# Ledger of designs, part 22: VHH binders against Glutamate 5-kinase (proB)

Target 1, 356 residues: Glutamate 5-kinase (proB), of Aquifex aeolicus (o67209)
Amino acid sequence: MRIVFKIGSNLLETDEGDIDLSFLSKLAEGIKKLHSFGDKVLIVSSGAVLSGAKKLGIKEKPKDLTLKQALASVGQSYLMHLYDTIFSNYGLKVGQVLLTKDVFSKEKEERFKNAKSTLEKLLELGVVPVINENDAVAVEELVFGDNDFLAVYVSFMVNADLLVIFSSAGGLKDDKDRIIPVVEDIEKVFKYVRGTGTSFGTGGMRSKLEATRLATTLNIPVIITSKEENILDLRNLKTKGTLFKPSKRKLRNALKVIATLEEPKGIIVVDRGAQEALKAGKSLLPAGVVSVQGNFKRGDVVSIQNEEGLIIGKGKVNFSSEEIEKIKGLKTSEVRKLLNTTKDEVIHRDNMVIFL
Key: E = the ipSAE of ESMFold2; O = the ipSAE of OpenDDE; V2 = 0.75 times the mean of E and O plus 0.25 times the DockQ between their complexes.

## First folded at step 13 (VHH; framework vhh_7d4b_2)

Design w1 (from v1 with T100V; at its last look DockQ between E and O 0.62; V2 from the best seeds 0.00; counts 0 for: pae E 6.0 > 2, grease 24.5 > 24.2)
Fold by ESMFold2, look of step 13:
Structure w1 (fold): chain B 356 residues (1-356), chain A 123 residues (1-123)
Amino acid sequence: as target 1 above (356 residues)
Amino acid sequence: QVQLVESGGGVVQPGRSLRLSCAASGFTFSDYAMGWYRQAPGKQRELVASISGSGGSTNYADSVKGRFTISRDNSKNTMYLQMNSLKPEDTAVYYCARGVYSRWSGYTYFDYWGQGTQVTVSS
């Protein structure tokens, strides 16, 4: 089994910003046992910026991108020292891998292949890769704690059998604050994170569920659990947290690439009727289109969004953004007349991925 | 505890302006994207504008582009929506929202909303 563990900064840090050595030791012991079963393990870890700030005695949260990048450099060195030291006591070897979003691009296929080959070789050598964003060269605004999607992309890259996300929440909780042990249809549980109001305890889970939805769409099961988990149980999908089962819809590899490596060039907003039709496996027709955002051409990949702002899918369009603006809401006969074309689907069902 | 408090709503005549404010507390404001949602009676809630944590990037729904301006003052932990040339179709409850931007997905995921402020545009 290939298992990816995602560890957020809040799980790794003490009050002083040091790594939680007890949890790290527990993890190392568990991984050693997993290796004895022939399993392979990768870790996606965060916390470099905050660790750097604490090591340099910077008490205010950094606001400047350049300062955050410098702090990540300092903190990453400290984190890897601790991983290496603790894991070595259990006979484990670690290897640092720093990635940027550009690695996960269809346009830069050689970078993706090189990163994949490096991770594969590390696993062959019996090494535990420890992966983080390369924050020092990030060209976009840094957002603390957003390694959940990196963990999904790494899981895709290495064909992981399981993604485990450690969270202080310990799992997804229902409206009675009880951990839901198994989720088969992730759409049905978004209601537990879609509330209004100011509750802090449920809000941070929204992005984590979005990442989980992508992983399960890619046919990767996800467990969200706490530090109190039994590491060995996880290989058997047994958890004190929440197990999210993979989608029963098996995706072709081309659709997995659309879902992960192809950057959307725009957004098409659809009505509720179209959303239900897409979930049922039907093509997107102009009648279901509410609005178009961005500038894109025929054949480009776009995101599909519902009226509430939820991204529900991605697909290749048969029409440009300008053409869709003219035909949205129209019936097939009207489209063919207006655009003098035989195509009548905005996105064909065979060229789309639905995350629901 | 995350708190988002909207203010500045009211009843105005078509063609006039309103400025909405959202005071934020309980989190490091500059680390988060922010947005304004609105919900008209009988309609689904829609995102009308969003702004990055630094304030360097903004996005608008087509229905409000050129009329509404989103901004933020990170020193005051406050986000604003300047609403010019108001139309009856802008009548809605407006919600301040906090978002988490993911560099890997390219999307902002909104996770907290305020209680909303009513904006009514009528004669």
Scores: ipSAE 0.110, ipTM 0.558, lowest interface PAE 6.0, mean pLDDT 84
Fold by OpenDDE, look of step 13:
Structure w1 (fold): chain B 356 residues (1-356), chain A 123 residues (1-123)
Amino acid sequence: as target 1 above (356 residues)
Amino acid sequence: QVQLVESGGGVVQPGRSLRLSCAASGFTFSDYAMGWYRQAPGKQRELVASISGSGGSTNYADSVKGRFTISRDNSKNTMYLQMNSLKPEDTAVYYCARGVYSRWSGYTYFDYWGQGTQVTVSS
C-alpha cells in the first residue's frame, strides 16, 4: 500500500508555539510499523516560510516575495533537519524533494517523468520522501493551503492508495459540530463549509475539501483526521476523522492528464441547466455557456465554472475564446451556420472532467 | 479571525451609481484574491466580480461588464465595487468574499464572505 501523509504548518506547531516533536515522533513510529507491512509512505510537508521566520526570530509576517523566498529556504532546511533527526531515531531515512507546478505540466513531460522516477527510486530504497513546494524559487504568490493540492498531485504521481490529510479540526464537521465519519459524495458536504452566513467555514477546511474533491475524482480515497489518529488504523481505512470515498466513476488516463497536468487557459461559465447536463455525463453545448474569461485557442484546456463561482470541471475546448463569445447561448443550428462548423459541442464529454 | 465587513449599500434610482466597500481583517489581505457575490430574492447567489491579490487581474460577470469596476487598496485592506448605470436587476444583497488562488489547480475558490450589504435599485 502506498500512503501519502499531508502535514500542514499549523500541525507542526504546539500550542506553545514550538515545533511539535511529539507528533513527528508518533508519525515516525507509525511509518516504521507501516514499513514492516511492506507499505510505502510519502510525506507532503508545509510551513517552510513560518519555520524560517521562527528560526531567524522574525515575528512579523513577511510581505514581500523575496523575503518569503528567503525564509522558505531557511525554514525548509530547518524542517528537514527535524525530520531527519527524529526519523533516524526509528531507523528511518528521509529524502527531500522540492517541487514546483511546472513539474506537473503536459508540455514538460520529462520533468514529470524525472520527478516520478526520483520518488519511485526513493521508495525502492526504503527512504521516506519528504515533499514540499520549492517556495524559494516560486515567482507566484505564495498562498497558504496549496500543499493540499500538492499532496493530491503527488498521490497521483505515485499512484497512491490513500491520501491522509492531518487537520486540527480532526475531520469534516456538520452543522452540529459533529465529525462526519464517511462521505460518499463530496458535493453533498460542501454545504458545511460554504455556509450562508459570514463564513464558508474555516479556510483550511475549504482548501482541504477542494483538494479532496480532485483526489476522489482521480479515484484516490482521502482521510482527513487529527494528530491523535492511530496511524496503523489508517491502513484499514479506519479513522476517527472523515473518510472520503473515491468516485465510482473510472476516469480514463487522458482525463486524468487533463485534470492534473493541463494548465487552464481560461474559464467558461455555464448555467444551471448545463451544469446538470454535465453532471449527467453530457457534452457542453454553446447554449449552456453564460460567459467566457481568458484568451485561449482551440484545443486548450479551460476550467468550467458555474454561476456561483464554483469550479465544477475542466476540459479541452473545440472553439477559441473569441468563437465561444460569439456562439454562447446559441442553439446548435445557429452555431453551425454562424461558424460554418460541424462541431456541436464547446467541450466534448470525452475531453472533459467533471468534479461533481 | 477572518473578518469581512461590507458597507456602502443603499437605495438608488436606476442609472445612478453606488460604491461598495469591503474592509478585511484577520489575514494578509494582499495574499488573497477577493470577490463580490450577490443574491437577489428568490435567486441563487452569483459571482459578480473578482480581483487578484495584486489587483493586476480582474473578472466580471457578463451582466455587469462595462458597468461595474472591482478594485482594491492593499494598504488599507479594503476592496471596492464601483457600480455605475445601476438597473433594477442589480437589486440584491452584495457579499464580499475572500478568494484563494491555487497555482496547483489553476483556479480560485472562495472560503469566507461577509454579512452582506443591501443594494436596492428602484424608481
Scores: ipSAE 0.516, ipTM 0.772, lowest interface PAE 0.8, mean pLDDT 90
ESMFold2 (binder alone), look of step 13: mean pLDDT 86; pTM 0.857

Design w2 (from v1 with S102T; at its last look DockQ between E and O 0.27; V2 from the best seeds 0.00; counts 0 for: pae E 8.3 > 2)
Fold by OpenDDE, look of step 13:
Structure w2 (fold): chain B 356 residues (1-356), chain A 123 residues (1-123)
Amino acid sequence: as target 1 above (356 residues)
Amino acid sequence: QVQLVESGGGVVQPGRSLRLSCAASGFTFSDYAMGWYRQAPGKQRELVASISGSGGSTNYADSVKGRFTISRDNSKNTMYLQMNSLKPEDTAVYYCARGTYTRWSGYTYFDYWGQGTQVTVSS
């Protein structure tokens, strides 16, 4: 079994503000046991910037990108020192792998292949890869929570059998503050984080659910649990937290690529009728398109958004952004006449992944 | 605790302008994208506009494009919506929302809302 563990920055700290070495030790011990069963384990870590700030005695949250990058550099070094030291006590070896979004790009396939090969080789060597974002060279805004998705992308890259996300919440909680033990359909539980009024839940849990939705769409089961979890129980999908079952729908490899490696070049907003149709497995028709954002050409991948601003899918378009602007809301007969085309769909079902 | 407080709503005549404000607290404001939603009576909530953490990128619904402008002042932890050329169809409760952009997913999702402010456009 291949298992990916995602560890957030908040979990690496104790209530007293120190690095939680006890948790790392527990993790190492658990991984050692998993290795005895022949399992392969990868860790997606976070908290480089925070760790760097602590190391340098900086108390204020950095606002400047360059400072963040510098702190990430210092913090990543410190984190790896801790991983190496603690894991060595259990006879485990660790390797650092720093990734950026560009590694997960269809246009740069060689980077993806190289990263995958490196991870595979580390696993072959019995090494525990410790993955983090390469924040030191990242040009995009550094936002907390991205590592949830990184964990999903890594899981996809190595064909993981299980993704485990550790959370201070211990799992997904319902409206009565009870942990939901099993989720068959993730869309049915978003209501617990979408809330009415001033909060849609904790930002952290929302991020985890969004990432989890992608993972389950990719047919990867996800467990969200606390630091108190028994690591060995996870091998049997037993958890005190929440188990998210993978989607029953098997995605073609081409759709997995669209979901993970294709950068969206724009956004198509669809109406409620279209959303329901897409959920039912139908193609996106011009009549269901409300608006278009971005400049893209035929064959590009775009995100599909509903009127509430929720991303509900991703797909390859049959028309350019300009063409879609002209045909949005039109019936098929009108579209054919206007564009002199035989194509009826904006996005064909075979080229579309729906997250609902 | 994350708090979003809207202000600036009211009753205006068609063609007039209104400026909404959203005061944010309880989080590092500049680290998050922000957005405006609106919900008219009997209609679904809809995204009106969004802005990146730095303010360098903005998105608008087609229905408000060219009329509304979203902006933010990170030094004041405040987001704004300048609404020009208001129409009766713009009548709704407007909500401030906190968004999170992920580099990996390539999109923004929203996780906190304010209580909303009423905007009424009527002759």
Scores: ipSAE 0.188, ipTM 0.609, lowest interface PAE 1.5, mean pLDDT 89
Fold by ESMFold2, look of step 13:
Structure w2 (fold): chain B 356 residues (1-356), chain A 123 residues (1-123)
Amino acid sequence: as target 1 above (356 residues)
Amino acid sequence: QVQLVESGGGVVQPGRSLRLSCAASGFTFSDYAMGWYRQAPGKQRELVASISGSGGSTNYADSVKGRFTISRDNSKNTMYLQMNSLKPEDTAVYYCARGTYTRWSGYTYFDYWGQGTQVTVSS
């Protein structure tokens, strides 16, 4: 099995604020056992800024981008030293891989292929890759926004059999504050992320659910669990946390590329009727379009948003943003006359991925 | 409890300026991206501008680029929208929103909105 572990900055800390060396040792021991079964393991690790702050004696979270980048530079070296030292106690070798968003671009497929080849070779050599965003040179507009999505993209890149996200929450909790052991339909559980009316959003769990939705859409199972987990059990999809089963909809590779490697050039807002039709596998018609945001051309990828502001899909448009403004709400015959075209769908079902 | 309170709206003549404020409470303000949405009569809410938690990254709708400026003061837990050269088409209820804007996906995840403040641009 290929298993990607995602470890956030806050899980690298003890309750006293020190680097949690005990957790790193537990991971190393577990990974050694997984290797004995022939499994391959990759780690997507945050914590470079945290590690730099600890090494320099800085107690407060940095708010300045340049300071964060400097701390990441100091901390990435220290963090990898800790991984290497601790993992060596268990006979494991680690390899640092620093990535930026541009590796995951269809326009620059060679960077994606090069990163993939490097990770594959590391796994062949029996090495545990430790992957992080290259924070020292990344600017905010070029970063992932959080490492949960980086972990999904790495999982996609290496054809991972399982993504495990460690969380202080220990899993997804229901309305009675109990961990849900298995989720088959992730859309049914977004209600447990607080943020409606008088309730507070969890932020961190909402982000993990969004990343999980992408991963399961890509047909990758996800476990969200705590550092109290039994690492070896995970190869059998046994967890104290939450198992999210992959989507039963087998996604064509072209749609996986749209979902991951293609940056949307705009947003099309659809009404409730169109949302239900899209969920049922139908194409997006002009009659269901409420509004268009951004400027894009025929063939561009756009995000599809419902009236509540939720992104529900992505797809390639048959018309430009200006053309869609003219035809929204019109019938097929009117569209063909107005634009002198044989196309009648805004987005054809074969060029659309729906996250619902 | 998360609270977002907009202020600074009003009735103004075309070509004039307004400055909107959003006072935030009930959460660690600097940890969250923020945005301004607007909703004109009979239309869906649209994103006007967004800003990262640190304030280092901003994004604007094409219709307001060059006229509107988003900013934040993390020490005061306040986000701002400076609206210059206002046009009748800018008439809308403006909402402060909390969430994450990720450039790779081109969309914003919002979990809280304020009640909004009315901006009316009319002769």
Scores: ipSAE 0.012, ipTM 0.380, lowest interface PAE 8.3, mean pLDDT 82
ESMFold2 (binder alone), look of step 13: mean pLDDT 84; pTM 0.847

Design w3 (from v1 with S30D; at its last look DockQ between E and O 0.63; V2 from the best seeds 0.00; counts 0 for: pae E 4.9 > 2)
Fold by ESMFold2, look of step 13:
Structure w3 (fold): chain B 356 residues (1-356), chain A 123 residues (1-123)
Amino acid sequence: as target 1 above (356 residues)
Amino acid sequence: QVQLVESGGGVVQPGRSLRLSCAASGFTFDDYAMGWYRQAPGKQRELVASISGSGGSTNYADSVKGRFTISRDNSKNTMYLQMNSLKPEDTAVYYCARGTYSRWSGYTYFDYWGQGTQVTVSS
């Protein structure tokens, strides 16, 4: 089976702040054993900026983008040296792969194909790919920490059978601070990742759960667990952490592409009634549209957003942004008259993916 | 302890301006995206505006676009909402929110809210 491990910056260090070499050794030993079962393993690793700061003796978190990019360059070199050295002790070979967001674009399909082919060849050669974002050339704000979405996109690219996210939290905890062992419906557990103004919230877990929601929508199971996990148990979907089962709604490949590789050209905001209808598998009708953002044409992909600002889906529109602005809130008969069309839906159910 | 403290709310006449402030403490402010939510009587809470950790990217709800301006001063750990041309429908409790921006998804995921400050636009 193919297993993607996501290793965050906080997980790469000991409680004393040093790089956690014992965890890397445990991981290498576990991967060696997984290889003996015929499994293939990829690692999505964060921590380049942090590692660069430690290497250069910088104790304060960098705030300047250029400094962060420079530290990422130093730290990525150091991290790969550590992976290579430690994994070599277990007879494992690693291969560095640095990706940028544009690799995951339908418009640049050749880059996606090249990256996928490289990863597949590395796996065929018995190599463990170690993947990170190319932070030195990132054009947007560098968040000092983890991006779990990269691990989801990589899992999609290689058709992973399992995504394992290592987290200091050790799993998703309920309102009584207990690890939830199995989640079948991820939407029902988002309530556990909200905070208030006088308490330390469960920040970081919300974004991790959003990434997990995308993965399970793509029919990929996810485990969130700690360093204390038994690596071999994971191949059997057994964990001390939380197992998130894949969505029971099988997603067609075309919808997986919409969910991952197609960048939205705009946003359609929907009301509560429309949100419930979409969740039930129905098409988006003009009556449920609250507002439209961006300029797009018929056939473009857009994000579907609720009034709280949450992205709840993506889909291809049957009407342009200008046409939707004219018909929003109208009944089907009024739409047909106004636009001289027989189309009833803003987005047909067969051309949309809903993350709820 | 993460703390988000809103201030600057009050009663104001239509067409006037208000400036809301959010003082943040208990976390590294510039590592997080920030936003303003509001909840009017009988309505669901809605996102009004958001801003990236560096301040380089902003987003606004259509209902306030062109009238409201979100900003932040990372040296003071403070976020602001300049609200111009206020209308009675802007009456709401306004909440400061903290979030995580993902470069890969392009979205901000809010996870922590303050206690709110009341803004009332009436004669």
Scores: ipSAE 0.239, ipTM 0.639, lowest interface PAE 4.9, mean pLDDT 84
Fold by OpenDDE, look of step 13:
Structure w3 (fold): chain B 356 residues (1-356), chain A 123 residues (1-123)
Amino acid sequence: as target 1 above (356 residues)
Amino acid sequence: QVQLVESGGGVVQPGRSLRLSCAASGFTFDDYAMGWYRQAPGKQRELVASISGSGGSTNYADSVKGRFTISRDNSKNTMYLQMNSLKPEDTAVYYCARGTYSRWSGYTYFDYWGQGTQVTVSS
């Protein structure tokens, strides 16, 4: 069994503000046991910037990108020192792997292959890979919580059997503040984080659910649980937290690539009718398109968004952004006449991934 | 606790302008994307505009493009929506929202909302 553990920055801290060495020790002990069963474990770790700030005695939140990058460098080194030291006490070896988004790009397939090969080799060698974002060289805005998605992408890369996300919340809670033990359909529980009024839930849980949705779409089960979880129980999908079951729909490999490796070149906003049709497994028709954002050509991958701003899927377009702008809202007969085309769909179902 | 408080709503005639403000507290404001939603009577809530944490990137619904401008002052923890050339169809409750951009997913999701402010455009 291949298991990915995602550890957030907040979980690496104690109430006193120190690194939670007790938790890391517990994790190491658990992983040692998992190894005895022949399981392979990967860790996606966060908190490099925070750790760097602590190490250097910087109390103010860094605002400057360069400072953040520098702190990430210092913090990552410090984190790896802790992982190495603690894991060594249990006879475990760790390896550092720093990734950037560009590694997960179809256009740069060699980078993906190389990263995958490195992780596979580490696993072959009995090493626990510790993965983090390469923040030191990242040009994009550094946002907390983004490693939830990194964990999903890593899980995809290594064909993980289970993704475990540790959370201070201990699991997904319902409207009565009770942990939901099992989720069969993740869309049914978004209401608990989409709340009416002032709160859609904690930002942290929203991020986790968004990432979890992608993972389950990729047929990877996800457990969200607390630091108090028994690591060995996770092997049997037993948890005090929440188990998210994988989607019943099996995605073709080509669609998995669209979901994970294709950078969207734009956004198509669809109406409610189209959303329902897409959920039912139908193609996206011009009549269901409300608006188009971005500049893209035929064959490019775009994100599909509903009117509420929720991303509901990704797909390869049959028309350019300019063409879609012309045909949006039109009936098939009108589209054929206007563009002199035999194509009826903006995105064919076979080239589309729906997250709903 | 995360708080978003909208202000600046009111009743205006078509063609006039209105400026909405959103005061944010309880989180590091510049770390988050922000957005404006609106909900008209009998209609679904819709995204109107969004802005990145730094303010360097903005996005608009087609229906408001060229008329509305979203901006933010991170020193004041405040987001704004300048609404020009207002139309009756712009009548709605406008909501401030906190968003998070994921470089991995390539999109922004929103997780907190204000109470909303009423905007009415009528002759």
Scores: ipSAE 0.461, ipTM 0.742, lowest interface PAE 0.9, mean pLDDT 90
ESMFold2 (binder alone), look of step 13: mean pLDDT 84; pTM 0.834

Design w4 (from v1 with S57Y N59Y; at its last look DockQ between E and O 0.78; V2 from the best seeds 0.00; counts 0 for: pae E 5.7 > 2, grease 24.8 > 24.2)
Fold by OpenDDE, look of step 13:
Structure w4 (fold): chain B 356 residues (1-356), chain A 123 residues (1-123)
Amino acid sequence: as target 1 above (356 residues)
Amino acid sequence: QVQLVESGGGVVQPGRSLRLSCAASGFTFSDYAMGWYRQAPGKQRELVASISGSGGYTYYADSVKGRFTISRDNSKNTMYLQMNSLKPEDTAVYYCARGTYSRWSGYTYFDYWGQGTQVTVSS
């Protein structure tokens, strides 16, 4: 079994503000046991910036990008030192792998292949890869919580059998603050993390749930649990937290690529009718398009958004952004006449991933 | 605790302007994308505009493009929505929302919402 552990920055700290070495030790001990069963384990870590700030005695939260990058550099080094030290006590070896978003790009397939090869070789060597984002050179905004998705992408890259996300919440909680033990349909539980003024979601849980949705769409089961979890129980999908079952839908490899490696070049907003149709497995028709954002050409991948601003899917378009702007809301007969085309759909179902 | 408080709503005549503000607290404001939603009576809630943490990226619904401008002042932990050329169709409760942008997925997820402020455009 291949298992990916995602560890958030807040979990690496004790209530006293120190690095939680006891948790790391527990993790190492658990991984050692998993190795005895022949399992392969990868860790997606976080908290480089915060660790760097702590190491340098900086009390104020950094706002400047350059400072954040510098702190990430210092913090990552410190974190790896801790991983190496603690894991060595259990006879485990660790390797650092720093990734950027561009590694997960179809346009840069070589980078993806190389990263995958590196991880595979580390696993072959019995090494526990410790993966983090290369924040020190990241050109995009540094946002907390992105490592949830990184964990999903890594899980995809190595064909993981299980993704485990550790959370201070211990699992997904319902409206009565009870942990939901099993989720069959993730869409049914989003209501517990959406704040609408009368109810507020838990910080970070929304991101975890969104990442989890992608993972389950990719047929990877996800467990969200606390640091108190028995690591060995996870091998049997036994948890005190929440188990998210993989989607019943099996995605073709081409669709997995669309879901993970294709950068969206724009956004198509669809109406409620179209959303329901897409959920039912139908193609996106021009009549269901409300608006278009971005400049893209035929064959590009775009995100599909509903009127509430939720991303509900991704797909390859049959029309350019300019063309879609002209045909949005039109019936098929009108579209054919206007564009002199035989194509009826904006996005064909075979080229589309729906997260609903 | 995360708090979002909207202000600036009211009753205005068509063609007039209104500026909404959202005061944020309980989190590092600059680390999060922000957005405005609106809900008219009998209609579904819809995204009006969103802005990235740094303000470098903005999104607008087609219905408000060219009329509305979203902005933020991270030094004041405040987001704004300048609404010009208001129409009766803009009548709704406007909600401030906190969002998390993922550069990995390219998506923005909204998780916290304010109480809302009423905007009424009528003659």
Scores: ipSAE 0.333, ipTM 0.674, lowest interface PAE 1.1, mean pLDDT 89
Fold by ESMFold2, look of step 13:
Structure w4 (fold): chain B 356 residues (1-356), chain A 123 residues (1-123)
Amino acid sequence: as target 1 above (356 residues)
Amino acid sequence: QVQLVESGGGVVQPGRSLRLSCAASGFTFSDYAMGWYRQAPGKQRELVASISGSGGYTYYADSVKGRFTISRDNSKNTMYLQMNSLKPEDTAVYYCARGTYSRWSGYTYFDYWGQGTQVTVSS
């Protein structure tokens, strides 16, 4: 089977703030055993910025983007040295792969295919790819621990059978602080990572659940667990953490591409009534549109967001952003008059992925 | 552990300004995106504005765009909402919110809200 491990920055540290070499050794030993079963393993690793700060003796957390990028450069070199050294002790070979967001773009399909082919060849050669973003050239804000979505995109790219996210949280906890062992419907557990007027959830678990929701929508099971895990048990979906089962609904490949590789060119905010209609499998109508962000054309993919700020889906629009601004809130008959068109929906249900 | 404390609410006449503050503690402030939600009586809470951890990305709801400005001071662990040209429709409880911005998805995922501060715009 093909397994992607995601290692977060906080998990990679000891209590004293050093890189946890003992965990890396445990991981290497576990991967050696997985290889003996014929499994293929890839690692998505965070920690370059933090590792660079530690190597240079910088104690204050960097806030400047250029400094973060420089520290990522220093730290990535150091981190790969540690992976190579430790994994070599277990007879494993590693290969560094640095990706940028544009690799996961339908519009630049050649880059996606090249990255996929490289990863496939590394696996064929018995190498463990160690993947991170190329943070030194990232043009958007760097945030510690932002690699959960990268791990999902990599899992999609290589057709992973399992994504394992190592987290200091050790799994998803219920309202009694108990690890939930199995989640069949991820929507039912979002209540454990939000709270109005109270603190709920730790270590950015909300964002981690959003990434997990994407993975399970793509029919990829996810395990969230701690470094105390038995690595070999994971191939059997046995965990001390939380297993998130894949969606029972098989998603068409075209919709998987919309969900992953088609970059949203904007955001459409919808009201509660529209959200309920979309969840029921209906198309998005102008009457349900609250606002539009971004500049996009007919046929572009956009994200669909509710009024609470939750991303609930993605889809291809039938109208441009300027056209939608003119027709938002209008009924179908009014839209036909204003735009002299036979199209009624902003996004047709067949061109839409809903994550609810 | 996470604590968000809003301040600066009050009663104000239409056309005037208010500045809301949110003091944050219990987490590394600069690692998180922040936002302001509001809830008018009988309405669902809505996201009014948000700002990324570094301040490089902002979002505004259409109803407040051009009138409200979100900002943050990471050295003071504080987020602000400057509300100009206030209208009666802006009357609501305003909540400070914490979230994670993902550059890979391009979105902020909010996971904690404060207790709120009342803003009332009336004569």
Scores: ipSAE 0.165, ipTM 0.595, lowest interface PAE 5.7, mean pLDDT 84
ESMFold2 (binder alone), look of step 13: mean pLDDT 86; pTM 0.864

